# Ledger of designs, part 24: VHH binders against Type II restriction enzyme MthTI (mthTIR)

Target 1, 281 residues: Type II restriction enzyme MthTI (mthTIR), of Methanothermobacter thermautotrophicus (Methanobacterium thermoformicicum) (p29565)
Amino acid sequence: MSNLLQAIMNIKSIQERNLGSYKGVQDSKNRMNQMGVTLEVFLKDAFCNTFDIENKDLVYSEYFSYLGNQNNPPDMILKGGDAVEVKKITGIKTSIQLNSSYPKSKLFVSDSRITEACKNCEDWEVKDIIYAIGTIPNRVLKLMFFVYGDCYAASPSIYQRIVEEVKGGLHSTGLEFSETNELGRINRVDPLGITDLRVRGMWIIKHPIKVFKNIIPPESIKNNNFNLIALMKAEKYKQFPKKDRKRIEAEDNIEVTDVKIKDPDNPAKLLDSVLVRYDEI
Below, E stands for the ipSAE of ESMFold2; O stands for the ipSAE of OpenDDE; V2 stands for 0.75 times the mean of E and O plus 0.25 times the DockQ between their complexes.

## First folded at step 9 (VHH)

Design s2 (from r1 with S31D; framework vhh_brivekimig_d4; at its last look DockQ between E and O 0.01; V2 from the best seeds 0.00; counts 0 for: pae E 24.2 > 2, placed apart)
Fold by ESMFold2, look of step 9:
Structure s2 (fold): chain B 281 residues (1-281), chain A 119 residues (1-119)
Amino acid sequence: as target 1 above (281 residues)
Amino acid sequence: EVQLVESGGGVVQPGGSLRLSCAASGFTFSDYEMSWVRQAPGKGPEWVSRISGSGGYTLYADSVKGRFTISRDNSKNTLYLQMNSLRPEDTALYYCARWTVEYKTFDSSSQGTLVTVSS
């Protein structure tokens, strides 16, 4: 069975073997003339330790209960373990696009956007979700940030209240409506009734480097060849197998530190958390 | 003539459930947003929930979120309110109302059905 601590150690191992970087991670949506792996493949290899293996699909089927598509969250689910949502971004200055869904603190089997295959991939009710955010400015992965949803996203009710207020406001405008999977579609907004306005949720969230700058100074990553950062609640860290915790804490180039972060639901409250770093100078 | 007739009220113990119905006639039901409103003894009206014409959008008062579910069946011209985990403070006369977009208010309402949550 695999988990985030194993993935971190596997990434460290491949980076050391290649003298400082795993080259060739690229944006899969680009029509490039160069060959490379996607961030999703890099992450699957990290969880399965399959960076150097041909015919990886058999190993993937051993470790994942679900591998997703680009239209539905999550991107993957580890057997008996966490869900993973992958985001690629070119730099830390721009917000991360989440499009039609607000960020999730947890993944529930009842979530409206997941497929029946995802719901039925194993016997589960709720899963922790890892946002795996790769920063790839020039076809090279420079920052891999793993942050659990409950460190980063507010509870669903906070976002749902906003959705309800927006939809209520649209209905109160006196304009003609049709029902849609979007926040709204306002039909026939012109006198001839030939123009419709589509209203879509475009959810965005700040890069975790900006959110957590008080525990991750920007200068600590600025000139490094590669950085791996993982952030989770202390209670989550303690749920990993003891052998994996002992292994990662013993790694020479991996720092595991106790930190406090603001509660996403109430910034006056602090959460005991664990920060894991692997910095390649 | 617009007619709204509700049913399903009664007496229930705390933690219990009830389902209210509102039968509509005299207008094209699916064209209108509908609401449930309640009035506790000795108090003014309190909006409870609202649903769009198709049922695709719902909104709830904070006091009932997670416990009440508004729904509609446009083929039967019927509005529903499923009330779960009922509390004594939910005791009220519940009535359904039609929302008018033009005036941003209710232009038609039912007489109401009494819900009593008591040991």
Scores: ipSAE 0.000, ipTM 0.079, lowest interface PAE 24.2, mean pLDDT 80
Fold by OpenDDE, look of step 9:
Structure s2 (fold): chain B 281 residues (1-281), chain A 119 residues (1-119)
Amino acid sequence: as target 1 above (281 residues)
Amino acid sequence: EVQLVESGGGVVQPGGSLRLSCAASGFTFSDYEMSWVRQAPGKGPEWVSRISGSGGYTLYADSVKGRFTISRDNSKNTLYLQMNSLRPEDTALYYCARWTVEYKTFDSSSQGTLVTVSS
């Protein structure tokens, strides 16, 4: 089984950072999303250590229980392991668009937005979720930030409450609604009754580099070098295989430090967490 | 039938060099990433190095990084492993193998080539 620590080590090992010429990516019809797709492939390769593999599909099938699409979270699920949501961004100062899904502290099998294939991909109820955020200016990966949802997102109830409030507001309009996983679907909005309106929530979350300024000084991010950062709860780190922990801790160029972060549900509480940093020289 | 034939092994002193070759036949060589695997006496197989079909990507085990170089000539259907600064712990039977999902255990039908590093 693969895990985030292995992926980090594999990324460090390959030292490929130019995603513009990354092999194995099919030309997307939408050039604007090409880097996102490439990043996803890059990350698959990171988890599978298949950077140099041309026939990757069989390997992916072995390491991943689920590979998603752009419309439904997550992007991938490691077999017996974590879910991964991949996000591409061009600058560290920009926010991250989460489309119609609010930030997730965990992935639940009961999530209405996941596909049946995802629900049935293995026997699971709850998975940890990694937000894999790649900063890719000019087609070069400059920053790879891995943050677990439970370090980054509040509990679902917080966001769900907002959704319910918005839905309630929509329903108060007296318009004709259909059941939907979105905020609303208004039917027959025109005189002919042939047009429906889908109301979708677009969730936007700050880049983790901004969220965690206290433990990751902005000045420590070197613009000319590739940076890899991973943040997880201490408990999560301890769950990784000892072999993988020892391996990453033995690397001179990788810093593994204990840090305190604010609890996403209650900033008055601090969470014991582990910060992994790799600054490529 | 897929055939992989290794050669170039021998006895060398510590610090010496060897170049291994693997002749491939029975498949489109350039379509497949290739690996070197070694098995020391009394030990299980150890992955040594891997190279993409085009040769554009190479990976090495930590134990051989900086000392070994994997390469290939697709026009000759041949895989190479340049081994420098050899150590006694490099003593093993060396195999070449295609990357397949099944090769988590490198099932090389080949006999391998023996490398012995001894003073």
Scores: ipSAE 0.006, ipTM 0.260, lowest interface PAE 9.9, mean pLDDT 88
ESMFold2 (binder alone), look of step 9: mean pLDDT 81; pTM 0.805

Design s3 (from r1 with L59E; framework vhh_brivekimig_d4; at its last look DockQ between E and O 0.01; V2 from the best seeds 0.00; counts 0 for: pae E 16.0 > 2, placed apart)
Fold by OpenDDE, look of step 9:
Structure s3 (fold): chain B 281 residues (1-281), chain A 119 residues (1-119)
Amino acid sequence: as target 1 above (281 residues)
Amino acid sequence: EVQLVESGGGVVQPGGSLRLSCAASGFTFSSYEMSWVRQAPGKGPEWVSRISGSGGYTEYADSVKGRFTISRDNSKNTLYLQMNSLRPEDTALYYCARWTVEYKTFDSSSQGTLVTVSS
């Protein structure tokens, strides 16, 4: 089985950072989303150590229990392991669009946005979720940031409350409203009654490099070099296989440090966390 | 085309030593963790050792720990396995591979090199 530590090691080892020429990416959709797709494939290869390897589908089937689509979270689930949500950004100062889904501290099987295939991919109720954020200016991966949801996102109740308030507002308009998996649908908005309005939330979250600037000095990010950063709770780190922890801790040019981060639910509280950092020379 | 060509095998007496080499081509050698795998007659493949792309990390199967040393020269695209204190149970066809977790075969020209430990 693969995990984030293994993926980090594999990413460190691979020298390819140009995703514009990355092999195995089918040009299926709009060129604008091509880098996102490529990043996803890159990350699959990272978890599976299948960089530049043929017959990846078979390997993927062994390491992943679920591979999603662009419309439903998550993007992938490691067998017996974490869910991964992949996000592509062009710049470190840019916020991340989460589309119709609010930030998730955890992935729950009860999530209305996940597919039946995802729900049934394993026997699971809750999974940790990794936000894998790739900064890819000009088709080159410059920063790979892995952050676990419970370090990054508040509890679902916080966001759900907002959703409910917005829905309530929509109901109060007097318009014909239907409940959906989104914020709602306004029906028959035109005189002929033939047009409906889907109300979708676009959630936007700050880049983790900005969120965690206190533990990751901005000046330490070298623009010309590839940087890899991973952030997780201390408890999560300890759950990784000992051999993987030892491996990454022994690896040259990787720093594994204990850090304190603010609790996403209560900034007055600090969480014991582990920061993994690789700066490519 | 990915090519892995093993060499250095032969017949040795118990307690003897051999050094295996694997010449790699068709891919960026330094970008990949490499492993040695062996297959004894009538047995499945057995993972022997792995080394990170940079060479900074090495791991060994318990069966060979303390006797075998894996190394690499990225400038020569070559993987090595120094085998000391060889035992009859080390008799096998030895392969080098890029895959480290649950040895998988991929499209590469690998014939292996035969190591026979016999008195």
Scores: ipSAE 0.000, ipTM 0.246, lowest interface PAE 12.8, mean pLDDT 88
Fold by ESMFold2, look of step 9:
Structure s3 (fold): chain B 281 residues (1-281), chain A 119 residues (1-119)
Amino acid sequence: as target 1 above (281 residues)
Amino acid sequence: EVQLVESGGGVVQPGGSLRLSCAASGFTFSSYEMSWVRQAPGKGPEWVSRISGSGGYTEYADSVKGRFTISRDNSKNTLYLQMNSLRPEDTALYYCARWTVEYKTFDSSSQGTLVTVSS
């Protein structure tokens, strides 16, 4: 069974070998159409330690209970473990686009955006979710940031209240509406009555490197060849197997430190958290 | 640091042939898979072909299969694309690329070489 600590150590190992690039074997008809999933292959290989093998699908099937598509969260679920949502960006500190769904502190089986295959991939109700954010400015991964949703996103009720207030405001205008899962759909807005307006949310969240600048000084990542950063609650860290915790804490060049972060639901409260870093100069 | 310099482009009639070269420096060439990518005027990048570091595995886009041949000479740090039976739709800027972790924006480390297929 794999987990984030194993993935971090596997990434460190491949980075120290200085391969500089990685490529999975794919059908030629689909390569250009798959450009958005290449970071996903890197991460799958990190969890499975399959960077240098040819037949990965058998190994993936032993470690993942779900492998997703580009349109539905999550991108992957580890068997008996965490869900992972992958985001690729081209600039450090660039805001993260989350499409039409607000950020998730946890993944619930009741989430309207997940597929039936995802709901049925194992027996589950709620999972921790990792936002795996890769910064790839020149076709080279420069920053790999793993942040758990419960360190980063507020509880669903906070976002749902805002969605309902916005929907309520739109309906109070007296315009012709239809039912929708979006914020609104206003019909026949032009004199001929042939134009509808779709009102869709585009949720944007600050990059975690900016959110957590008080515990990750910009100077500590500037000019490095590669940075890996992981942030999780202390109670989550303690849930990893003791063998894995001992292993990562013993790794040269990996720093595991206790930090405090603001509770996303109430910034007056602090959460005991663990910061894991691997910096390659 | 990393440099890739394409050459061999030009103007050719339909049905003609061209051989493109890509001179590589600044990295251990034999350790990387290499690709040819093309970009037609006003269109997005299109992957054309790739070759493993050793040269033992090659792959082609359906649009060029049977007409194009990728090869490499690791002793000269040079990648090649032999293009036969050229068609007007092959007109594009061709560039070579070292494979890396994918990102949304396509970017080349080189200027590319222009291939124009026209009578």
Scores: ipSAE 0.000, ipTM 0.113, lowest interface PAE 16.0, mean pLDDT 79
ESMFold2 (binder alone), look of step 9: mean pLDDT 81; pTM 0.811

Design s4 (framework vhh_7mjh_2; at its last fold request DockQ between E and O 0.01; V2 from the best seeds 0.00; counts 0 for: pae E 23.9 > 2, grease 24.3 > 24.2, placed apart)
Fold by ESMFold2, fold request of step 13:
Structure s4 (fold): chain B 281 residues (1-281), chain A 118 residues (1-118)
Amino acid sequence: as target 1 above (281 residues)
Amino acid sequence: EVQLVESGGGLVQPGGSLRLSCAASGFTFSSYEMSWVRQAPGKGLEWIGRISSGGYTSYNPSLKSLVTISRDNSKNTLYLQMNSLRAEDTATYYCARWTVEYKTFDYWGQGTTVTVSS
């Protein structure tokens, strides 16, 4: 079974291969620095350690229980493991568009936006979700940020209360409504009754670099290096296999540190968390 | 005030070599990734390559055998060495600075023109 710690170590290994080639032949690092594949394929290869392996699809089927399509969360589910949602952006500090879905602290099988294939890929009710946020200006991966939803998004009830308050305001107008996953669908809003209004949330969340600047000083992120950052609760870190934790803690140039973050549900409360960083040499 | 000034362009015969320079001022040159970009007459911009603050380079694969990028941080100068020049390498050559804050090339030089002709 694969997991985030294995993916981080596999990314480090491919970076070291590229750096070694740089020292011998300065031009051989371009596969990772200039993305010839989508971020989704890069991440699949990271979880499966398949960056230069023939017939990757066979290996993918061994490690993933679900591989998604363009419009439904999540993008992938590791067999017996976490869900992953991939976000590609061009700016390191650019806010992340989530569109009609509020941010998720966890992924629930009951979520109306996931496919039947996703619901049936395993026997599950709730999964941890990783937001894998890649900053790729001009096809060059500059920052790979992994953040678990429960470090980043509030509990669903907080967002659902806001949605219900907005829906309640719309419903109190006495206009005709239809059922929707959106904030509202109000029918016949004009005098002729020929115009319907669809009210959609366009959810946006601040980049984790802005959210967690107290533990990730902006000046520590060099614009001339590849940076990898992962953030998770300490309890999640302890759930990874001991062998993987020992391996990553022993890796050269990977720092695993204990940090405290504000609870997304209550900023006065601090959560024990683990920050993992890898910088190009 | 950030300033980038390219020089070293001119007329060169096919098969010849030329070294372009980019003099940088108004910022901490040693901390920034720099790129060379060119534009042939009537064409779009074509990225040539980049060099990190620490000297690591990567290149447009189609130009990789023809160009070498270097920098001298003590002189605040970026260089582009071009060899075995062809008529198709006729272009205006720009140096450009990458910035983390805006995630783009935020400053460009005025360019220096290289003409490869017999």
Scores: ipSAE 0.000, ipTM 0.086, lowest interface PAE 23.9, mean pLDDT 80
Fold by OpenDDE, look of step 9:
Structure s4 (fold): chain B 281 residues (1-281), chain A 118 residues (1-118)
Amino acid sequence: as target 1 above (281 residues)
Amino acid sequence: EVQLVESGGGLVQPGGSLRLSCAASGFTFSSYEMSWVRQAPGKGLEWIGRISSGGYTSYNPSLKSLVTISRDNSKNTLYLQMNSLRAEDTATYYCARWTVEYKTFDYWGQGTTVTVSS
């Protein structure tokens, strides 16, 4: 079974950071999403250690219980392990667009946005979710940031209350609505009755590098080098196999440190967490 | 709209059994943990047991030996079997949907009443 620590070690072992020429990725008709697709493949290879393997699909089938699509979260699920949501950005100063989905502390099988295939991919109810955020200026991966959802996102109830309040406001207008998973669908908004309005939320979350600036000084990020950062709760780190923990802690170029971060649900509380940093020389 | 409808209640003799059903609609039944809860006259709510989306069951220790909870996802139906009934088991029985996401029962049925009497 693969995990984030293994993925980190595998990423460290390769030198290629140019995703524009990444092997095995076919040119997509949609050039705008090409780097996102490439990053996803890169991460699959990281989890499976298949950077140099030709028959990748067979290996993927052994390591992943679910591989998603562009329209539904998550992007992938490790067998018996974590879900992964991949986000591509061009700069560290940019916020992350989550579209119609609010940020997730965890992935739940009851989530209305996941597919039936995802729900049935294995026997599960709750999974930890990793936000894998790749900063790729000019087709080169400069920063890989892994953050677990429960370090980054508040509980679902916080966001859901906002959704409900907004929906309530919309419905108070007296307009004609259809049932939808979105904030609203208003029917026949024009005199001819030929136009509908879909009201969708656009959720935007700050880049984790900004959120965790207290434990990750901005000056410590070397712009000319590849940087890898992972953040998780201490409890999560302890759940990784001992072998994997020992391996990553023995690496000279990797720093594993105990840190305290604010609880996403209560900033008055601090959470014991582990920060993993790799700066490529 | 989410709906839970209990059925199967009625009069039962002491030592008899009850078999209750809960018909679910308006949501993906197979994705949710379900529970049975009962309320006796003049008493508070008592949790009976739960069944996960995957079919794993947990029971109230005080009732474990007498209770079986099952589900049929193809029929969107939750079941409760309880044996060796006593007068103390007289109550209104409710099915409830548990959301792991919100850590609460968010929907309840109207309940079905079971009366144990000679």
Scores: ipSAE 0.449, ipTM 0.760, lowest interface PAE 1.1, mean pLDDT 92
ESMFold2, look of step 9: ipSAE 0.000; ipTM 0.094
ESMFold2 (binder alone), look of step 9: mean pLDDT 88; pTM 0.882
ESMFold2, fold request of step 13: ipSAE 0.000, 0.000; ipTM 0.084, 0.112
ESMFold2 (binder alone), fold request of step 13: mean pLDDT 89, 89, 88; pTM 0.889, 0.885, 0.884
OpenDDE, fold request of step 13: ipSAE 0.028, 0.017, 0.023; ipTM 0.449, 0.295, 0.396

Design s5 (framework vhh_7b18_3; at its last look DockQ between E and O 0.01; V2 from the best seeds 0.00; counts 0 for: pae E 25.2 > 2, placed apart)
Fold by OpenDDE, look of step 9:
Structure s5 (fold): chain B 281 residues (1-281), chain A 118 residues (1-118)
Amino acid sequence: as target 1 above (281 residues)
Amino acid sequence: QVQLVETGGGLVQPGGSLRLSCAASGFTFSSYEMGWARQVPGKGLEWVSRISSGGYTEYQDSVKGRFTISRDNAKSTVYLQMNSLKPEDTAVYYCARWTVEYKTFDYWGQGTQVTVSS
């Protein structure tokens, strides 16, 4: 079984950072999506340590219980482990678009946006979710930031309340409104009654590097070098296999530190967390 | 479309027993926590019992030791065995799907009347 610590170690073990020439990824006509796809493959390889292996699909099937599509979260689920949402960003100053879903502290089987295949991929009700955010300027991976959702996103109820308020607003318009898995649908918006308006939320969240600037000084990020950062609750870190923890803690170029972060639900409360940093020389 | 259909309600004497059943359809039953809620006339809805996909059960204090929730994933059915019924248990009982995400029920059946009276 793979996990984030293993993935980090595997990423460190390889020096490939140019995703523009990453093997195994077919050139897509859509260049903008190409780097995102490549990043996903890169991360699969990181979790499976398959950077230099042929026939990756077999290995993927052993390590992942679910591999998603472009339209439905998550991007992947580790067997018996975490869900992963992959985000590609071109710059650290750029916010992250989360399509029609609000930020997730956890992945729930009841999420209306996940597929039936995801729901049935294994026996689960709730999973931790890793936001894997890759900063890839000019096709080169410069920053890989792993942050668990419960360090990054508030509880679902906070966002759901907003959704409900917006829906309520839509209902108050007097328009023909239908309840959907999204914000709603306005029916028959034109005189002929042949057009419907699908109302979707586009959620945008700040890059973790900005959110956690207090524990990750911006000046510590070296633009010329590859940086890897992982942030998780202390409890989560302790749940990793001891061998993996020992391994990563023994690495000279990896720093594992205890930090305190603000609770996403209550900034007045601090959460014991673990910060993992790898700065490539 | 999510559907929940309750059966098994009725009139029973104090100390009697009833078994409620809820047939679920329109979703992956085995992936969801299910439960029962009840509404007493003139009062709000209150949860009675919940059962996780893995079979973990919880009960309201007022029904602990008397009610037993169970599920059959193959039949997409959740059950509520009600023993030692009291007049205070008189209510409309609803089968409902529980969401861990929102920590509430999101779908409900039509309800079944349970009346405990001498």
Scores: ipSAE 0.095, ipTM 0.501, lowest interface PAE 2.9, mean pLDDT 91
Fold by ESMFold2, look of step 9:
Structure s5 (fold): chain B 281 residues (1-281), chain A 118 residues (1-118)
Amino acid sequence: as target 1 above (281 residues)
Amino acid sequence: QVQLVETGGGLVQPGGSLRLSCAASGFTFSSYEMGWARQVPGKGLEWVSRISSGGYTEYQDSVKGRFTISRDNAKSTVYLQMNSLKPEDTAVYYCARWTVEYKTFDYWGQGTQVTVSS
């Protein structure tokens, strides 16, 4: 079984072999319909250590219980392990567009917006979710930021309360509504009854580099090099196999540090967390 | 030119004490929040403590109750009193200036070595 620590070590290994930069994403810029898949393939290869393998799909089937698409979250689920949501952005300072899906602290099998294939991929109730955020300003991957949802997003009840109150406000207008997974759909708003209005949430979250700048000093980020940052709760780090923890802690140029972050549900509370960094020299 | 110069590092036994000093120049010291960070072997760079221009303090949990940050605005100096030192406190300690605009440290000193052993 694969995990984030193995993926980080596999990324370091491929970066240092002089066999490649992240050329797939760079080359895929002129084939726009494949660009997001290329970053997703890079990440699949990182989890499976399949950067140089011809028949990747066979190995992927050994490591993933679910593979989605760009519009069907999550993007992937590791067998017996975490869910992963991939986000590609072109600017380091750019907020991340989540569109109609609020950010998730964890992935629940009971959530009404999860596909049946995702619910049935394993016997599970709750999974940790990794936001894998790739910053690709000029078709070159400059920053790979992995952050667990429970370090970054508030609990779902906080967002669900707002969604429910907005839906309630829309229905109190007395307009004709249909059932929807959106905030609202108001039908026949014109005299001929031929115009519908779709009301959708447009959720936005700040890039983790801005959210966590108190533990990631600006001088520690190299302008022209590849940077990798991962953030997780200390309790999550301890759940990884001991062999993987010992291996990553022994890697040169990988720094594993204990840090404190604010609890997304209560900023007066600090969470014991682990920050993992790799900066290509 | 902003300059921060740390002194007071050295070798101490576990349970011992050290007092670090940071002399600041090139800016209006009394208007800035100051802090300490450390480069721990195997752990990387981490914040230790910070003190506002008005004297309010904050500490990393692992040093709370053992370390005390203070400042003397008349001498443009920030201090870190380190008591009950442990081997895991071994690090290069850096003085740094905090900026409210970016909510990070923007200028760093050269660092001073603290070693806790034997």
Scores: ipSAE 0.000, ipTM 0.078, lowest interface PAE 25.2, mean pLDDT 79
ESMFold2 (binder alone), look of step 9: mean pLDDT 87; pTM 0.871

